# Ledger of designs, part 116: VH-VL binders against q9h9l3

Target 1, 176 residues: q9h9l3
Amino acid sequence: PRKMVAIDCEMVGTGPKGHVSSLARCSIVNYNGDVLYDEYILPPCHIVDYRTRWSGIRKQHMVNATPFKIARGQILKILTGKIVVGHAIHNDFKALQYFHPKSLTRDTSHIPPLNRKADCPENATMSLKHLTKKLLNRDIQVGKSGHSSVEDAQATMELYKLVEVEWEEHLARNPP

## First folded at step 7 (VH-VL)

Design J11 (framework fv_amlenetug)
Fold by ESMFold2-Fast, scan of step 7:
Structure J11 (fold): chain C 176 residues (1-176), chain A 120 residues (1-120), chain B 108 residues (1-108)
Amino acid sequence: as target 1 above (176 residues)
Amino acid sequence: EVQLLESGGGLVQTGGSLRLSCAASGFTFSNYAMTWVRQAPGKGLEWVSAISYDSDYTDYADSVKGRFTISRDNSQNTLYLQMNSLRAEDTAVYYCAKARLALAGPFDYWGQGTLVTVSS
Amino acid sequence: EIVLTQSPGTLSLSPGERATLSCRASQSVSDNYLAWYQQKPGQAPRLLIYGASTRATGIPDRFSGSGSGTDFTLTISRLEPEDFAVYYCQQYYSSPETFGQGTKVEIK
């Protein structure tokens, strides 16, 4: 079995005017796209802005949500020692207050061969929605109810699999 | 034996520029966020800027945004702060500090600081 | 921005006495996002407590941190001569990271 997972997090706004992004949901899938973790997470600070149109988070999701410090422990236990795939994954790691070794991190927003396959400039940061539509012919993040972090994590893993052989070979020759 | 050694401070005129350096040793530099914290004479601590372990994330206090640039060279274990358009109120001891986490967090080790004096 | 207000500004005590220092946040900070530092004249700050209550490596057990939400406390159970210094609280929950203005613990 591959020691690889994909992660996608949803954040809500906390702090002054809701400008701080705090973890409110995390989904983790394995190489085949099976869900390993999917929980709503209660931030330790008052939620000022649910950002529902993008996050899909509503007040009712917080009622039985896992407190941040407990969720963080569960998530880190799953990520530790594995190759972790994400899109703009630094945002997820920041929300988790977590270090993951660069050598085990794969960010689909910064893989030049992936952009090339999508007919996009290699140095551009393309959205997950755009890459998924161009390369997988799937529409994600559809509707007014916000994103599904499970679907986003699954799409992220499938995008990585398109360039996995090429990119792993590149990283072996050019260690980060 | 974690050590952080700042350099590059000195006397500069208003509107001038300085580049501060911080040489790190005794830990795996590339695994941790790094920060600059300053302290004006007789005043308290003020966070200035932070950079993630991989340089993908940088952040700045509003008072320095657009004038200061934080950067790091993981191959040389060195943190930098490029300071442009300096003002009298930038006069302070500038400390280099190591975060406990990859992106941010409490600062468990500090250098001895380097004095920056901005005068007219 | 989260504003941290420390009180008292100055605490005048004798060696052997208990010191209690307060840090109040303008917004809720979790118990995992508050740190305390000690600074002596001419020296860099020294991390004492992080995560509101976890002692940093090498810090004597007379130092303890407590609190959650908006109210945090640093306690020094029995002041030693070397404990007379300025103490700062710091939140690392939200950007920008902020420090309190400091509490000076001085000899009476």
Scores: ipSAE 0.005, ipTM 0.485, lowest interface PAE 14.6, mean pLDDT 87

Design J12 (framework fv_amlenetug)
Fold by ESMFold2-Fast, scan of step 7:
Structure J12 (fold): chain C 176 residues (1-176), chain A 120 residues (1-120), chain B 108 residues (1-108)
Amino acid sequence: as target 1 above (176 residues)
Amino acid sequence: EVQLLESGGGLVQTGGSLRLSCAASGFTFSNYAMTWVRQAPGKGLEWVSAISYDSDYTDYADSVKGRFTISRDNSQNTLYLQMNSLRAEDTAVYYCAKARLAYAGPFDYWGQGTLVTVSS
Amino acid sequence: EIVLTQSPGTLSLSPGERATLSCRASQSVSDNYLAWYQQKPGQAPRLLIYGASTRATGIPDRFSGSGSGTDFTLTISRLEPEDFAVYYCQQYYSSPETFGQGTKVEIK
């Protein structure tokens, strides 16, 4: 009965030498892959390094971007009480400065049955791009000017659906 | 004083392997991205590989992808380049360089370079 | 990949003259993620300019960078004897990072 969403975030470098990862874009999709949220987000600190080749974020995206505090409030309203799916999702929650209950969190980088279906070692951490190609026969992150967080969130949801039944049963028997 | 010192270069046969090391001192190594740039004798600069301050992001030139692996040990202030399946065209001076930022260039400090010669 | 083309290949000038070096990108280099380096024979490269126009620490003010998009320029306003070297541009916007082929500034 709990609703499920998938999330993917892009970060830019702030702070001294750009070493702090600050939220600059967030995409959230529902179970069917429909976009519930997709906004460029303005960090509270000045951006030192756009990390564009990974993030896809450029200076023009910051014009009229939603300020972090406002975006965070909007995002948390969507996530609260739902099962949240992500890939290496700890990084997204850290950038959001948010703690989501472990019992409602699904990380596709740490689901052994998913690795098994991809013919990968069950305890290895595989990239989203690799799992998506192996299991969905879909190429993501194909551009050289950064990733699409919408595309990544959609792929993440579809990957989770492949193992949803067996993984939810496992979690019911082995609560985190 | 910032210092980068490369080692591990030498003569190797085609198909062989070498591991290059770069010892860093004089700055907080764990705060910066690091890179390897090579230069064939009498030729220009060619970027080879980069690694972010935390090793979360690595990147490679197409010519070395699948053959070279960049890694770092922040506890020992050391950058590595594992080179496998070496080809004659990999012959070059390999420079270790420090990025100005945590994730990518530009490169503000360079080592003296170490020569790698690949022959049949 | 973004290909950087430098021109001229060789620039022959006398001390005291102005040097103007061009770097042209095959695609737009956004965020001004372009740097310039100087290399002397037997030495490692030295960073001169980054962010298209920001001088690196310790670089004399006779060196200046300008440009945006696909067209970038390094200017040396008054050549000193120590400025005769090879100069490379580099983009760090798009993977893979790429260097131009170099411009040699030599004594006339």
Scores: ipSAE 0.029, ipTM 0.650, lowest interface PAE 6.7, mean pLDDT 90

Design J13 (framework fv_amlenetug)
Fold by ESMFold2-Fast, scan of step 7:
Structure J13 (fold): chain C 176 residues (1-176), chain A 120 residues (1-120), chain B 108 residues (1-108)
Amino acid sequence: as target 1 above (176 residues)
Amino acid sequence: EVQLLESGGGLVQTGGSLRLSCAASGFTFSNYAMTWVRQAPGKGLEWVSAISYDSDYTDYADSVKGRFTISRDNSQNTLYLQMNSLRAEDTAVYYCAKARLAFAGPFDYWGQGTLVTVSS
Amino acid sequence: EIVLTQSPGTLSLSPGERATLSCRASQSVSDNYLAWYQQKPGQAPRLLIYGASTRATGIPDRFSGSGSGTDFTLTISRLEPEDFAVYYCQQYYSSPETFGQGTKVEIK
């Protein structure tokens, strides 16, 4: 069987008035929640808005950050050929300028059994914070200093493990 | 050891052209923005131009815009400044410097500089 | 463009004294994208501080940077003989990148 990892990215604002979302941090954890990758990433465009309240990223983190082109190569080497788990993962792939095969992608914001366990409508897009609180009885993304992408990636993997057996069976019967 | 070596400076007449080069070594050149900063005799530092790690972004001081062109060759680890329509006010030592970021300063390493003298 | 004004133009001090150098921006320098450089006669500039307050590699802890918005300060807590030089601030927040005119720290 293919190996599985979970990913979570943080973005900062670039371009006019900081309207463009550019990759500024990426965390990848393995099936057991061990960190495989966690780097601050320097966007190729000038940073206008750090979005620190949400991203947790500050100016100091960019000083020794890995340039986008190099970080992208490192990240893609980890993701290629693996089952990649994320929450609203399309945003992470967009920031990476990367297309991951749908058959190897697992998005915890769009897994009906997971929503059912959380007493939420099956086809609703629920936040990672909400699902983690309801299903793992854990508070993530607390405080005003921004999110931890490591914490988010770990929570995402644990959420997926709650439905892994039934969801993999579903995907085998209904290939994407 | 990071090293930046400028070359191509010299005496040129007003209205003439000159091409400066900066040979880089000791770091992954293609990962960082590069800049040219000049200093007229006895005067302060003036930023001239910058180029991003991939050449997609270039920028210029208003005083040189339309006359100077910055470029880089990542395969040769070399930065260039093509200077056209030179004026007496362009007389300065030209420094090549490496940015800490992929698209902008600050500048953590500097070359020794190359003198450009523009006269009539 | 953002104009950086340094003051004083010249500081005349003795070794062991504290030097305080000011850099004022005509517009807010967001994200603290401000750096300080040291230049000795006949030499290229050397990066001291970036991000307004972060010391560059190899820079002694007697050098410190502070400030935000439009007002920034470089402090040398106890001048050594090697610290007598010209100091420049630089903003890299807004295009074009600009330098201040410099502050000369000279021996009394």
Scores: ipSAE 0.000, ipTM 0.459, lowest interface PAE 16.5, mean pLDDT 87

Design J14 (framework fv_amlenetug)
Fold by ESMFold2-Fast, scan of step 7:
Structure J14 (fold): chain C 176 residues (1-176), chain A 120 residues (1-120), chain B 108 residues (1-108)
Amino acid sequence: as target 1 above (176 residues)
Amino acid sequence: EVQLLESGGGLVQTGGSLRLSCAASGFTFSNYAMTWVRQAPGKGLEWVSAISYDSDYTDYADSVKGRFTISRDNSQNTLYLQMNSLRAEDTAVYYCAKARLAWAGPFDYWGQGTLVTVSS
Amino acid sequence: EIVLTQSPGTLSLSPGERATLSCRASQSVSDNYLAWYQQKPGQAPRLLIYGASTRATGIPDRFSGSGSGTDFTLTISRLEPEDFAVYYCQQYYSSPETFGQGTKVEIK
């Protein structure tokens, strides 16, 4: 395990009319982009809508999926005590029903220097796809099977590494 | 039954700001994604922005990213579009539309539209 | 982003004729997340077909959708006077959601 990891989660719709967002896949990569965790996760409630366009999740992926309670325990063991990088990461933590300390959280959707490098307004919330294209010259989330959480986690780590030195310095001066 | 009523359109100067509202009735607003779609005079439809039923997911067309912000107030059954740094190219009729799904289109009900004219 | 290309740009036909409208996607639209809309002058668009082939509520039987992958078709089996309008396809499979440029069905 490394001190810093990047995470990306996919959610499906559960509950009445599929309005509840439930965790259905989680990918975690280390600093170098190597996969530490990548599992399909079975929600405790019946899946009403797979949200396949966004999640890439299909019914076939649920057959051998890890139950939520077990997956959550595994994921938290990896995240605890590490710096966790994500994009709009609040959504991932919400799906995990988990609080991660702000001092150890890095959200690439809220890092002004990253937007600046992409020629975007510093206070804007830019998509992972846009930042990755602008700064890494790579196309992600091309839509054929929905989003790949592994690809998204890897892109998120690489984006953070572009501003890591200056952002860590900023956080040392301005603790969250 | 289902009604969507846009408001807030009008004349605005290049570089200015404008906030559009869409009042929804006749369905459980908090159950569905909502979208803004615009149409420039004599041109086709252009999707602008979408917001999921719970505001957890928002999305934007590249042409408006960083300038427009979509939001909703489920307690008031109202959808908003905050438009900043307006350009002449933003001149269009802006439609509020209801998605059939909680997170995405297709769009089964549309408002009448509100005209936004951006002049220099 | 998925680019949708509609053809023809303009289709000139007489009432009673069959109209066939094409929509081609730059990449595959899985699970057929494709919709068709009708728009008349001065009016908001109206949903006709979603899921590539499912007719929306209140839409007459003469409208049908077909296709999969990258090639989709809207067919109007026998044009009525009220069917002369502009038609748009739309994909809601991949973000950003996109519309085709439209096909105008006009009286010959």
Scores: ipSAE 0.000, ipTM 0.457, lowest interface PAE 16.6, mean pLDDT 87

Design J15 (framework fv_amlenetug)
Fold by ESMFold2-Fast, scan of step 7:
Order: sequence, then C-alpha cells, then structure tokens
Structure J15 (fold): chain C 176 residues (1-176), chain A 120 residues (1-120), chain B 108 residues (1-108)
Amino acid sequence: as target 1 above (176 residues)
Amino acid sequence: EVQLLESGGGLVQTGGSLRLSCAASGFTFSNYAMTWVRQAPGKGLEWVSAISYDSDYTDYADSVKGRFTISRDNSQNTLYLQMNSLRAEDTAVYYCAKARLAVSGPFDYWGQGTLVTVSS
Amino acid sequence: EIVLTQSPGTLSLSPGERATLSCRASQSVSDNYLAWYQQKPGQAPRLLIYGASTRATGIPDRFSGSGSGTDFTLTISRLEPEDFAVYYCQQYYSSPETFGQGTKVEIK
C-alpha cells in the first residue's frame, strides 16, 4: 500500500482588501502523527491581513520564513505519489497551486462514514473542530491566538484512521 | 544529542564491492532525508547520494549512477550505501549526513566518516 | 550540473580581521538554495548558513550569508582563532547537489 500523510495549511490575506488567500504556513504529519514538515511561508505578494485570530500568523513569523517557491517544491516532494489526507483539502491544494490525483486524496470533510459516526448527516460538511470533539473527545483550535496547523493535521490523520479500513474498501469497489 | 556513526569502510580492489552503514540516534530517523557525501584525500566535498524519509525518492551523482545504491531501514535507524564496480577514483572518506527536511535540504548533522580505499 | 566556483582559493588573514568569501554558480541557484559549511582538519563539516542567509542553530552572529542568483558571499565580521578552517558552499536547488572547491582561511 501507498504511504499516507496528513496536511493542514494556514492562509493570510493578500490582494485588494486582503481578499486573496495566500499560503503562510504548512504542516505535514505522517501516519503516526509525527511532524514531517512545519514551516512559515512567505507569500510573494504583500500581506494585507494576517487573519491572526484564525491563522495564528503574525508579522514576526514572516521574518526568516521560507519563500513560497522553495516551500512549494519541498511540500510537493513529500505529497507526490502518496495518499494525502486533509480537511476541506481543496483549499490547501489551491493555496499550493497544486493538483493531487483524486484517487490519492482523502478529504475528512467529505467522508460519509465519518459523519455517520459523529451522528451527523452524511452529506453535511462538518468542521474539523466539531468532528474532533465528537469522535476523539478532544478540543482543538482553542483560544484567541489562532489555530495550530500541526494540531489540525494530527487530528485530521486520527479522524481518518477511524474509518480507514471501511473507506479504503469502499474506494476499491467504487473508484473516484 | 544527534549521533551518526559510519562503518563498513576498508580496502577493496578495483571492480570489487563494499557496503557502508550509518547508525543514527538522537532524532526521529524516519522523518528526515539522509545523504552520503565523500571527500577524496586532500580534496573537497562531493555529494554522492540522497534518500527521502520514506525511501520513495532517491538521487545520485552522475559519477556513481548505476554502481551505487542508497537504502535505509527505518525500523533499525540505519542508512546504507551499496557500492559496486569500485574504481580508484572512489577512494575517499564517506560521510553520512542528516538533511534538515524530509526530502532534501542542507545537511545539519554529520558522522565522523569512514575511509574507503580502492586499489589494484 | 551547477558548478560552484569559490574565490579566493586561500585567504591569509590575522585574528580580528574581516573575511569575505565568494561563491559563484554557473547557472542561477533560484530560491536561494545555497548553504555554507566549515571544515577543520580531521573533522566532519559543520553547517553554518542555509537558504543563503539563515544561520544554523548555534552559529555565532559574526557569520553572515548574502547574495542571490549566481553570486553568493559568506562574511565573517571579526575572525577568531577557531575560525581558521576550510569553507565550502553547496547548492541544493538542482540535482545533482554540488559543492564548491573550498576556500582555505589561514593565519598569516
């Protein structure tokens, strides 16, 4: 079987009125939750809005941050050929300007058995915070200092592991 | 405390084979890329080969492609370099080094090296 | 392959002086994937700078890196006795990874 990693990215606002989401941090963990990658990333465009309440990014983190082009290259080497787990992962891939094959992508915001275990409608898009609380009895994204992308990536991998056997069997019989 | 200890060096004849090992401790071995860098007597550093944290990506210097094979055993925290069809110009101290990242990067920790001497 | 050429080959200086070491690439080292190492006789290399200008953990602030594209510089603002060594630049932008031939910083 293919190796599996989980990813979570943090975005800051660039462009007019800070409406464009640009990558400012990326965390990647392995199957056991060990950190493989965790870097602050310097967007190529001027940061208008740090979105600190949610991103946890501050101006100080941009000092010595890895330039986007460098970070992208390193991240893609880790992701290529692997099963990549994320929550609403299309946002992360968009920020990375990257296409990952659907057959190797696992989005915990769109896995019906996971919602079922959480006593939620199969077709609902549940937040990572809600699923983690209901299924792992763990509070993530607490406080006012922003989210930890490491914590989010770790929670995402643990959530996927709850349905891994069932979902992989489903995908083998019903390829995307 | 990060430690890298090379072994397996020695004297070998031209055309022979040798396998180097590097025992790693003090860090989560399975999370980082590893590399072999060599240095011929009185000469500079030459990068030889690298392997990603999961063995999915390997790379080689042109001078060793087809002759050397890098591999790792994450359960034993050990890096290997299988060297075949050895030439006199392969004579060097071989260093094991840890990359800063999972797939590449500069090398932040190095072993003390093991000497390989190739003669006829 | 990207060839890195270091100059001068040997730099003879006294303690307290400023050392400026150059590394020139045959092709652009995009993204500043350039590192500097120090090597003392009989010892393994030690990482000083990576990303062209970022100091590695434990490296004194008298060491600084600068440059981009094809021209890179390592500066030691005030040489101490322990700084007399051979210095190598390395690019990790393009395969194969390559090192410069080294600059020896020696006591006058």
Scores: ipSAE 0.000, ipTM 0.490, lowest interface PAE 15.5, mean pLDDT 87

Design J16 (framework fv_amlenetug)
Fold by ESMFold2-Fast, scan of step 7:
Structure J16 (fold): chain C 176 residues (1-176), chain A 120 residues (1-120), chain B 108 residues (1-108)
Amino acid sequence: as target 1 above (176 residues)
Amino acid sequence: EVQLLESGGGLVQTGGSLRLSCAASGFTFSNYAMTWVRQAPGKGLEWVSAISYDSDYTDYADSVKGRFTISRDNSQNTLYLQMNSLRAEDTAVYYCAKARLAVTGPFDYWGQGTLVTVSS
Amino acid sequence: EIVLTQSPGTLSLSPGERATLSCRASQSVSDNYLAWYQQKPGQAPRLLIYGASTRATGIPDRFSGSGSGTDFTLTISRLEPEDFAVYYCQQYYSSPETFGQGTKVEIK
């Protein structure tokens, strides 16, 4: 009965040449895909690169954005004690400056049965867009105006549901 | 249509206990934080307590900490406030309200309120 | 705890006039974490503005919010008869959540 949520974060470039990835949006959905959290987040450092093509973030979204420390506190209250599903989720946790227990983390970019169902090599890291098209017959991250973190979180949860029974059984036999 | 219906208010003596209930309908109750806000006769609004969508986070005003307990039953779409060691200053209309977010306010829908009168 | 102080305590105005209500915080509040409510006698509060400047669903465009840090303002551009009520600001930035003491907008 442990609760499960899916997360997707968007990052902007801060620091020298915009090379530091700083949290600028976070979306969290429940098991059914309903949105529990979706906020634009103001980094504590100056944004030098909005990375709009990928992040979907523009200056207008920063006007009423939630400061990082406050957003982080709210997000961690939702994540703590739950199974958290994400795609390449280590990037999200790094942006949150947060450690989540490996036993409660599910990364859809590193689930061999999911790749197998998509006719991809089991140990390859496949994009969320590719897996969603192959397994759910749905196009996400369309166009060149940036990704929707809500859409990505919803797709990630649906992908995990395809292998949930098999993968949870595997983890019970082979704890991380 | 979102509806919040409070019940359980009434007259109670100082030192007594009372349990308030709030029945919710018209939205996915299990996705939102819920709160209790009170208003003493002729006075302003005072936030009392909040509970996250999954009960993992609860918070209380200092004036009620240790005496009041907020809880929820997501299977019944019901919010509760258990009030112990009641004082005269707890006399107020108690409102149930829905947060816009999973963990905290602002509060976009409110119930009609239920009156709690504490007398000696 | 963040104390919110509203001013004036009472505004006596006529329909058609502009109302400007102030809310000052004892310490900095994120401009994303301030809300405004309207309350009429015998009724529950109604959310008007959240995130300091975002109108809640169904709220007329004559209501607007502005401000950041410690200074916030609710403006009603042209008062309608139904706008005469008590208005509360509320911060949801820092625990405990707190409300201002209210500003009564009354008919002259």
Scores: ipSAE 0.000, ipTM 0.486, lowest interface PAE 15.2, mean pLDDT 88

Design J17 (framework fv_amlenetug)
Fold by ESMFold2-Fast, scan of step 7:
Structure J17 (fold): chain C 176 residues (1-176), chain A 120 residues (1-120), chain B 108 residues (1-108)
Amino acid sequence: as target 1 above (176 residues)
Amino acid sequence: EVQLLESGGGLVQTGGSLRLSCAASGFTFSNYAMTWVRQAPGKGLEWVSAISYDSDYTDYADSVKGRFTISRDNSQNTLYLQMNSLRAEDTAVYYCAKARLAVYGPFDYWGQGTLVTVSS
Amino acid sequence: EIVLTQSPGTLSLSPGERATLSCRASQSVSDNYLAWYQQKPGQAPRLLIYGASTRATGIPDRFSGSGSGTDFTLTISRLEPEDFAVYYCQQYYSSPETFGQGTKVEIK
């Protein structure tokens, strides 16, 4: 059986008008929810917009943050060859400038059985907060300080576990 | 040539619902955050809700949290605000505004506003 | 939440005079995340300044912004008749986004 991890990244805005999403924090947890990685990451470009209300990133977090190139190397060593679970995970991979094989990627925002269990339309993209409240009876992303990427990664793994058997069987019958 | 046109305002009874729309043109709608800001008659500006360019991030003022839902359709260049369980205190002109940034403000272009009147 | 307090509430001046408007935050705001708006009766707000000191497109150079941390200022160097309006500051640094209560600049 393959090893599985869950990831959640926080991005800040760089580039013109802060339109580019650049990695500023990454948290990775194992199958049991134990933290394997959690670091603030310094983008190579000037930060225009901290996006603090969602990212929880403030200028103070950039002091002693791990430079992007070093953090990327550390993160990719953890992800390579594993099943990686995330929510809207394509955004995380884009920020990491990384291609992860589709066959080893699990996106909890695009798993129809998970939406079905939450009494949501199978084709809709539901937020992590909504699915976690509906299926795990847990409130995440609470308060005004921005999101905890550790909390989000842990919730994402727990959500995937609810459909793991069914979804892995589906993928075996219908390889990506 | 940037234009934002709100619609859907009107008179509604307390406890009722309304959906506001904002039609955007003259810029690449899918690149920018959008917001709703309201203004009660004779009062100041109150930020209500914001949505990022890709809908991945939404935020709400505490006064509307759980009652209002912001959404957008990037293929139609349209912003929405679904307002449920309306209260007299929600009576205001509701402005649609474009953020200068991908995820949130400041707001560089505003619509003309649409009046929502909530009465018993 | 960050509370923005504007002062004075009303500023009574004549055309040609300098207007100085204050905005104070209850917590530190990055100087890159403070904006100023102008609003005339019956009209939508108009962005004047963002990033504490950057003029928006089409805004005359008599408008200038300054400040950092908790203290921000909007200055109108020589008031024109069209400048008599209500002015709002706004922070977009921390959730939720908040506006000040406004300063009315009225003709003396």
Scores: ipSAE 0.005, ipTM 0.527, lowest interface PAE 12.0, mean pLDDT 88

